# VH-VL binders against Uncharacterized FAD-binding protein C1783.01: the designs that were tried, part 18

Target 1, 263 residues: Uncharacterized FAD-binding protein C1783.01, of Schizosaccharomyces pombe (q9us28r162to424)
Amino acid sequence: YGIFAAPILDVRVLTNPGAVKRTYNLCLDISKYPLLEGKDWKIGGSFGIMPPNSDAEVLHLAHLLKIPQHELYVTKVLRTNGGRWPTIWGEDKPRCLYTSLYHIFKWCSDFISKPPTKSLIRLLAEHTLNPVEKSVLLALSDFRQDESYCRICTQSCVTLPDILEAFPSCHPPVDHLISALPQLMPRWYSISNDPSLANKRLEMAFTVQEYHSPNGQSRTGICTGFLEDLALAFLKARHDGSLANKKFTVPMFRGVQQNPFAK
Short names: E, the ipSAE of ESMFold2; O, the ipSAE of ESMFold2 at other seeds; V2, 0.75 times the mean of E and O plus 0.25 times the DockQ between their complexes.

## First folded at step 6 (VH-VL; framework fv_ozuriftamab)

Design e6 (from o08 with heavy chain E31S N54S, light chain Q92R; at its last look DockQ between E and O 0.79; V2 from the best seeds 0.00; counts 0 for: pae E 4.4 > 2)
Fold by ESMFold2 at other seeds, look of step 6:
Structure e6 (fold): chain C 263 residues (1-263), chain A 122 residues (1-122), chain B 106 residues (1-106)
Amino acid sequence: as target 1 above (263 residues)
Amino acid sequence: EVQLVQSGAEVKKPGESLRISCKGSGYTFTSYYMHWVRQAPGQGLEWMGGISPSSGGTGYNQKFKGRVTISADKSISTAYLQWSSLKASDTAMYYCARSYDLGYEQSWFDPWGQGTLVTVSS
Amino acid sequence: AIQLTQSPSSLSASVGDRVTITCSATQSLSYMHWYLQKPGQSPQLLIYLGSDRASGVPDRFSGSGSGTDFTLKISRVEAEDVGVYYCMQSLRYPWTFGQGTKVEIK
């Protein structure tokens, strides 16, 4: 499986007046998608989108981790002892990777959409200097008691950046942090049209998912926020007549296309 | 030339029903949302609600919900604002306005209709 | 709902004066839209998306601002600029307008 940069052909705003949630339709060009022989796109089939974290979130995390902006982009050698990371479906094998911390935080690590695990909070506690801050993190990471963790981390939509802001004496090693973070996963969508090979376009609808941070600020889901940013830029470029000078793409890949009731 | 032409002024008594209209021309009616904006005598502008002419989906300002009905007939490119029972406080100028909708935070009105004066008095 | 407060509520200007109208929001916004309602007329779009002029609007009109504070400026007011100016937000429904700024020409 490869990730394909599908050009956006059209965007339609589906949000009705007065709606509390925003909804869009995207039309994607899949004419150059490398299909395996004998495979087609089908109405109601699935595809995945690989949403990156926003640059703002990556830069914010880097600031909280005290990573100098210039070091964020330096190519480094990372060696793994096995597994499929950084791929989702690659071979389980040791790897030697040439990448940057920026690329890892942008495309590989999920530090926004899921609350920190208790094991991650334990790692943070082990690298926290202030004894009051350390004791709070140890209590949150206690595997014998879930009440504090559920109330604070899960129900309040706490993220790793939120914890790092609240616990300024916490200085985890970046390589340990990357090992403890969950892998950024694709989001799945259904094809809403019949994409004939002659037209080779794929339509999908999405609704922007909004959440509130612990301090009440609105946040969007990673994938639908990413898609909305592209949709807004496309609509603006079309309105001001600059669309022909710009290219907007969605990183995607084909999913299961077979009817589950077929024999 | 994009134009919104509204129905003429109305003089009504409290308790009567009324439907006013806004006909769009010079554009694809179903491609843009239509909104109603109220202006009481000597007062400012209030968004009342709007409609997607293609889907019929509507939304209302809470202040007017249950007091008015917004509808559209896309076959004749016309939007409607309707009261089942007028009150004296409904005396106002009513404008229709087409919105440009470019997504989150990027919506505005252009053009506006000429307005329909509704007077409700005994 | 997001409330918009304009300042001043009214003003009187001479032809050639510089006029500044402010619009303050109760919530942070990226964009403000501005309308002019001339006497006896319906509102007309002046500025959209914060600073973009509508078709046919002279370059003496300009919009600026971000966050909670936005301004509309007329660099050299003309007699035809008389009317009530309104700001509008479209971040959250219900969409709301400022209370209006009445501009009179002496």
Scores: ipSAE 0.380, ipTM 0.733, lowest interface PAE 3.7, mean pLDDT 87
Fold by ESMFold2, look of step 6:
Structure e6 (fold): chain C 263 residues (1-263), chain A 122 residues (1-122), chain B 106 residues (1-106)
Amino acid sequence: as target 1 above (263 residues)
Amino acid sequence: EVQLVQSGAEVKKPGESLRISCKGSGYTFTSYYMHWVRQAPGQGLEWMGGISPSSGGTGYNQKFKGRVTISADKSISTAYLQWSSLKASDTAMYYCARSYDLGYEQSWFDPWGQGTLVTVSS
Amino acid sequence: AIQLTQSPSSLSASVGDRVTITCSATQSLSYMHWYLQKPGQSPQLLIYLGSDRASGVPDRFSGSGSGTDFTLKISRVEAEDVGVYYCMQSLRYPWTFGQGTKVEIK
């Protein structure tokens, strides 16, 4: 089975006045979800959401990589040295993709949710021309030293865009970068109701995950930020009376009974 | 017509207690958050805190936390702002204001009550 | 807390003038909300969600902006537009207002 576009039926704001963290409840229509033989939804079961990166983040990355806006959307052949394409359950192998850079950055590449790996930083260093900048990146990528990496990347919540901004002479080839970036992975949530008893409706609560960038700006986790954006748009459309003219869906799938990465 | 009607002006001495009220009408009281906003004489507006009338959950601006208590009685569609011990610096106009909290950045005040002037002096 | 700074602090305009009020935030926002407090009255909503006019607000009022800089404009001011204008953010609690812009009409 694949990713199901579950319509949002309702949104409730659970956040109390004065709260530091924001919490919402989503009600999703799963009546048309294709279940495998002998499988059903369970109270307290799990489901996965496949969050895309925001368009703002994709456009920002494209700007840092010097990709003109129109070239971002051109369908072309892209080669990878790994990953599970076209689905998250596919074989982890090199392959040839016929798609756009926009699609890859929007739906497939994780360049925000975790600090760049040391191997990614090494790739960046090898495509950095300024010798001072290159030396810094090489030191950060050194597998024998964790102190600098932890201080800079973990404590400061550094992302690939942050590195590209900080190291202006770093110009990695896009094909190499795509091959080195991890894939976006699903985020798992618990089902808070009995969907069979509730007319094939799935309810879930989520709290927006926030952290701060090196310059102190707040950032949200990819999945809860995506869910909040949908929740806000739904609430505004309901307030404006335009809800019937709009479609709000969450790309989701039922929890896996067996680990697809083992046996 | 949606309206918020506040209790009348109060003249108090330092150390006295006070509870002022805000009654909502023309809408479902428990579907909206209620907030209190302070305006000292000749000054701007300060958010003091708010309440979810359905759950009773409250939150306060740190400046006023511990100085006031916000509560609501949903059976009579009324929110309250309460001091246990007034100070002269509490002299201000106090407004209640309703918000439909649509999440992050999507909340605003509409309508406002007429205001309750609280004067604290000897 | 998010600081909002309005400019100018006060102004005097003739009927028919164009009035522009700015509100600068210490943090990026998508939306600003605007209120008018007429003399002796409670604040009233003018603009919400950046550019949407509240019910009954004339179309001479408009709001715009994003990021840290927002504006409220009155295209042709009228005598009844006197009062103090406030911007407000609802990104983070505590919600905060600008210090106000006093508008007087000659």
Scores: ipSAE 0.297, ipTM 0.672, lowest interface PAE 4.4, mean pLDDT 85
ESMFold2 (binder alone), look of step 6: mean pLDDT 93; pTM 0.954

## First folded at step 7 (VH-VL; framework fv_ozuriftamab)

Design f1 (from o08 with heavy chain Y100H; at its last look DockQ between E and O 0.01; V2 from the best seeds 0.00; counts 0 for: pae O 16.3 > 2, placed apart)
Fold by ESMFold2 at other seeds, look of step 7:
Structure f1 (fold): chain C 263 residues (1-263), chain A 122 residues (1-122), chain B 106 residues (1-106)
Amino acid sequence: as target 1 above (263 residues)
Amino acid sequence: EVQLVQSGAEVKKPGESLRISCKGSGYTFTEYYMHWVRQAPGQGLEWMGGISPNSGGTGYNQKFKGRVTISADKSISTAYLQWSSLKASDTAMYYCARSHDLGYEQSWFDPWGQGTLVTVSS
Amino acid sequence: AIQLTQSPSSLSASVGDRVTITCSATQSLSYMHWYLQKPGQSPQLLIYLGSDRASGVPDRFSGSGSGTDFTLKISRVEAEDVGVYYCMQSLQYPWTFGQGTKVEIK
């Protein structure tokens, strides 16, 4: 089975007035989810949501990497020597994939939710022209020392775009960068209602995860930010009477409590 | 009701410029992609390209790259397809069509505009 | 680019007949989307995500298939079902359509 576009049936705001944290409840239509024989939804089960990076983040990264906007959408052939990428449950095998840089950055690469690895920072250093900038990146990537890496990258919530902005002479090759970035992973949620086919709906709640960049810019987590954008658009459409004219969907898939995947 | 309303039919000569339009209503224009699809007389459907009205980002089928320009004005919920120099081979019906930006096999066109017939002849 | 080949290219049916249209892809897909273009009209969404009917589409229309082979069926064709049927993939840009299947009522 693949990723399912589950329609949103209802949104409820759970946030109290004046609260710092924003919380929502989503009701999803799962009546059309492709089911294997004998494998049905159960209360207490789990499901995954595949959160895309926002278009704003993808276009910003492409700008920082000096990728012309028209080239971002060009279909390319990508060959792998093994692994499960771009899937989370496929076989570990070589693949020949037809995709675009936009699709890879939108759906496959995690350049926001995880701090850059020391290996990634060393790759960036190797492609940085300014010697002061290069020396800073080399120090951050030093496998013998962790103090500056932890303070700057981990504790300050630094992302790849933050580094590219701070180090304007850094121009890594895009194909090397894609190989070094972690894969976007689903976020898992517990099913709290009885989602049997008789009910044909699945309920979930989420709290928007917020953090601040090194320059104080407020940011949201990839999945909860994506879900909030959908929730707000749904609520707006309900308020202005246009709800029947719109489709709001969440890309999701059924999980199981046993490990039905290869790993 | 979600609607896409296109500009009227055009009769042009080779070498002339042309811009046709597609106005969306009944939905938040910036939350969806807009696409252009060509149908030559008596022929099938061809995807030409699309635009994100929110960011202005465009993508083109390589077959049409450099021959047309896709743009949008989000303040009036309108997308455009334009030629700087028409050829007789550009005679076709041109449709606009809306899609979500999910992109992973889970994108389809709904709705379509009524079509704009472009005729290019001397 | 992913090419889609429909079969048959055309067919003629009587009201009440069962009609089957096949769409074959050059690469494996999870989902196929189907459109109907009635005479003199723009295309309209018929089936999406392989088997979901668009709003207002009668239950005599059904879609199925996986991998490289997909099927659209009309269980009992009606006079209003005349037109050209197209399959479409959205896995890979450029998005592509099948060449079309013309359905006529005799």
Scores: ipSAE 0.000, ipTM 0.414, lowest interface PAE 16.3, mean pLDDT 81
Fold by ESMFold2, look of step 7:
Structure f1 (fold): chain C 263 residues (1-263), chain A 122 residues (1-122), chain B 106 residues (1-106)
Amino acid sequence: as target 1 above (263 residues)
Amino acid sequence: EVQLVQSGAEVKKPGESLRISCKGSGYTFTEYYMHWVRQAPGQGLEWMGGISPNSGGTGYNQKFKGRVTISADKSISTAYLQWSSLKASDTAMYYCARSHDLGYEQSWFDPWGQGTLVTVSS
Amino acid sequence: AIQLTQSPSSLSASVGDRVTITCSATQSLSYMHWYLQKPGQSPQLLIYLGSDRASGVPDRFSGSGSGTDFTLKISRVEAEDVGVYYCMQSLQYPWTFGQGTKVEIK
């Protein structure tokens, strides 16, 4: 089975407002989760959440790539040389995709949580007009300068948008870029309750992860930021009495989804 | 201590059948996958396939599908690798290895069995 | 299937040397796992999830990397570190190993 849209049944704030860390408890309805016969949820086991990139990050990337906003949403044929598009559970192979750039950047591409690979940086260098900028990118992609790559890309939490912003003459072809980007992967959480006894409810706690960009601006982790936005929207709807008119779901799956050993 | 103990070395002729075993101890056998990994003499490691001992479901590397059968008996915490007709090219060291059922990219082998040397020679 | 290419294929080091082994994948991965097979022994888990050391593994071993390029480093090699090192991916079945890097002490 693929990704399940689990309804949120309840949200509790576990920390006071204004605390250094923000922690929430989510209660998810898994009663309709399609488990194979003989399988069940287990206490202390794990499940995955498939977080999308935020619209703000998708629009920012599109701006840096000089993609007109109207073109971002047009469904078209996109060609890749690999990856598990449109889902993480498919085979990793070259594809022709019928989708929009928005959908690829929103749900499929990880351009935030992982530093750009050396091969991606070389692609960027090949499409950089300014010769000084190009030489810097080529140096970052050089295996002999591994210490520079590690310091700048991994230790400093540099992302693809950060590089595009720092190298304004870099204009990679978008179809080459989406083929080179890593795929968004699930974030794993532990089951904190016994789902067999809790009428198929799944409880989890999460703490909002915060990071700093190279310019010092605070950013949240993709998954915990997404979960916090849902949690706050749920709490507002409950306070305003509009909860019955809204649907809040978390895209999730049990850790054995697409298990080749399952019957 | 989690341990995987494999059956002893085998010397066989082409065309003979063989079943080798891997017994797990120190953990709940049905909560983990069991895999078989092949290493031909002087060569690297090659994943052959695996089994969910709880359900009996199997997955095979296409290279070995139809050549071997992987099975398990959860009542005695034992997994098996079986050939119906050995070839000389099946001469190799065969390891069993345990993995979590935690999702495919977040899976690794720990522990490994001690290995079973299978020699197929006319 | 995802191919993993290790570099170098073999190396000879003196005790105390810094050793670097790379593993390049034909597609992007989030995590790489590393094993050591000492002479005459089964493989043993060294690094999992890219950078986490298995229980009992000395801190002179470190793993790093993302995307298609991953690195295993030994900060000060010891005589006991001799053997063949393998990287492994578990993103896509069939799970695959690199071809191995033989490390010898001279």
Scores: ipSAE 0.000, ipTM 0.412, lowest interface PAE 15.3, mean pLDDT 81
ESMFold2 (binder alone), look of step 7: mean pLDDT 93; pTM 0.958

Design f2 (from o08 with heavy chain Y100H S107N; at its last look DockQ between E and O 0.42; V2 from the best seeds 0.00; counts 0 for: pae E 16.0 > 2)
Fold by ESMFold2 at other seeds, look of step 7:
Structure f2 (fold): chain C 263 residues (1-263), chain A 122 residues (1-122), chain B 106 residues (1-106)
Amino acid sequence: as target 1 above (263 residues)
Amino acid sequence: EVQLVQSGAEVKKPGESLRISCKGSGYTFTEYYMHWVRQAPGQGLEWMGGISPNSGGTGYNQKFKGRVTISADKSISTAYLQWSSLKASDTAMYYCARSHDLGYEQNWFDPWGQGTLVTVSS
Amino acid sequence: AIQLTQSPSSLSASVGDRVTITCSATQSLSYMHWYLQKPGQSPQLLIYLGSDRASGVPDRFSGSGSGTDFTLKISRVEAEDVGVYYCMQSLQYPWTFGQGTKVEIK
């Protein structure tokens, strides 16, 4: 059970003039997708996309964590205290991983789409030197009082980077942080065409989901932002005549919702 | 080779209706957006609205919404701007302009039509 | 709506001068587009996607900038460069133009 890198064959902008939301159609080449015997794609069926975090978000997090650029990309042994690494289907256990911090933050860790858990905030408090900052983080992580957590973290759409910016004396160990972060989860999309009739092509539409950060800046959802970045780059390359020199792929798989066997 | 040709100048009285046209040639009409841009005498440029000729979907600058109608006939590669009741303040040069549809921030006008002067006076 | 403010509103230059026109936006942008309207003519595209020259536009025209501040430069002005220059954003509808910069050649 694996993630397939589906080439993008075409992009159409579905957004009309004056629209407040941006909508695109992607056409994907699924001709080489390894289907199980007797299984086919069906119109109206579903598939999953495994969205990475953007490089901008990964580099920003690395900056906030004081990780030097060379250390970010070096393949090394990374130890976790838990999680289903390297896939969402594996056992939740401590592991040794042979990878880079870049790869973990890019493809495996969700530090954007959900507010930090109280457990994660407790970890941050344990590694915060300034007493005022530490006391605030301890109060946010207090399981006996949800009012401040809800107001600040959930209602204001606060992310881990936002907390690290607000609490500059907070320096958690990176391996503890990786173990405490949730894994990136797939996002599900409907197939809008009949791929058996369409020569193993898959068409899907998506609308860019936007959020507002505590400082009022617009943010996009991880998956639809990733898909929009690919769509815009594809459209620009087509306009510039450079499509043949570029590779545009979407990491996808045919949908399975339950925890499949990972081995 | 790519051209936008607009209908001729118009002299009208307040309260009259008017439809002006913009015919595109030298390109696939349905692959681009078409827009209308207003320039009052001696003034700058103002986006009025646009249309996707393929879907017929339109959008308007709120300043002009309800005062004009934008439409297109893709079978003859023509876009229209229409008033049901002209005002003297509608006296202006009106341009059609084609935009690339390359998504978010990646749109600009090229080419522009020659302009249609609309004069509304009693 | 995103408002664009150009500076200067008007200028007079001699042939061979360097001309700089600025466009300031009320929101951060990735790209600015620039047009020239010569006397008695329709606007025409000069620069798109921040720095790309339109077909037939000589390399003495250049665009740059990011965030809220963008510039159009003419390295050596020629007599044919007379007209009104406009910046434009396509980040959000309504798309908007700057108020224009009138360039006259002495």
Scores: ipSAE 0.227, ipTM 0.685, lowest interface PAE 5.7, mean pLDDT 85
Fold by ESMFold2, look of step 7:
Structure f2 (fold): chain C 263 residues (1-263), chain A 122 residues (1-122), chain B 106 residues (1-106)
Amino acid sequence: as target 1 above (263 residues)
Amino acid sequence: EVQLVQSGAEVKKPGESLRISCKGSGYTFTEYYMHWVRQAPGQGLEWMGGISPNSGGTGYNQKFKGRVTISADKSISTAYLQWSSLKASDTAMYYCARSHDLGYEQNWFDPWGQGTLVTVSS
Amino acid sequence: AIQLTQSPSSLSASVGDRVTITCSATQSLSYMHWYLQKPGQSPQLLIYLGSDRASGVPDRFSGSGSGTDFTLKISRVEAEDVGVYYCMQSLQYPWTFGQGTKVEIK
């Protein structure tokens, strides 16, 4: 199940005047999607999108972790403590990876869309020098109580970068951090058209998911924010006549129909 | 050439109804949004609301919601602004303006209609 | 609603003068749009997407800024530049305009 860079053929804005939420339609070219022998796209099926974190978020995290810019891009041997990462379907085991920290933070680690787990916060506490900061992190990670964690981390939409900003004496080992972070997962969309009748094109609609950070700034969901950035750039390029000079692609893959009797 | 041509000036009394129009030409009417902008005497510009002529979907500035109705007839490329009961405070210049909605923050008005002066007094 | 405040409210300039108009927003924006309403006319687009000139707008007009502070500049004012200048945001409905800057040519 490889990830395919589907070209964007068209973007339509579906948002009406005065609407609170922003909605777009994307038309994707799947004519070159490498299908397995005997397989085809199904009407009513699904497909997955693998959204990357933005470069701005990756560079911000690297800055907070005190990673020098040159070290961010160097190919290294990295060892995980467990999990199926970087595979979606692989065995839950420690792994030896040949990649860069940039690639891991860009494509593999989810440090934005989910609050840090209590176990991740415990790891952060263990590597925090200031005793006041450490005691706050220990209290936040206390498995005997959920009230502070729920109020601060889940209800306030706190992310790993937010914690690192708030606790400047926290210096976790990067390899331990990567092993503790959730994996970036695909987001699933339904196929609403028949690609064989539409000359191997997919139509998909999405609504931008917004929330607010603890400092009050608006944030978007990783996938819908990524898709909106592509949509806006496409629309601007089409309007100013520069569309041919730019490449707009969505990393996607075909979904597998599930057994309907397993309801 | 793209043009928006509005109906002529109106002099009305409080309580009367009124519908003013904006006819677009030189472009595909259903591919752009149409908006209404108010300019009270000696005052600045104020967005009232808009319509997607293709879908018929409308949105209003809360200040004017329930006071006016925005509609369009795409068969004649015309948008409308309508009051069921005018007030003296409705005295203003009313402009229609076209936007191509290019997504978040990427919207502006071009062109504008010539304006329709509405005067409401006894 | 996002409020836009222009400065100055009015100014008087001679042909050839440099003119600067500012627009401050109550929320951060990526783009400001600018219009000119000449005497007795409807508004006309000058600048869109912060710095792009509308068709037929001379290069003596320039727009700049980001965040909450935006600027329209006229490098050498001409007699035809008289009127009221408005900034506009399209980040959030309701879309809003600044209160206007009246430019008079002496």
Scores: ipSAE 0.348, ipTM 0.716, lowest interface PAE 4.4, mean pLDDT 85
ESMFold2 (binder alone), look of step 7: mean pLDDT 94; pTM 0.959
ESMFold2, look of step 9: ipSAE 0.000; ipTM 0.423
ESMFold2 (binder alone), look of step 9: mean pLDDT 94; pTM 0.959
ESMFold2 at other seeds, look of step 9: ipSAE 0.000; ipTM 0.450

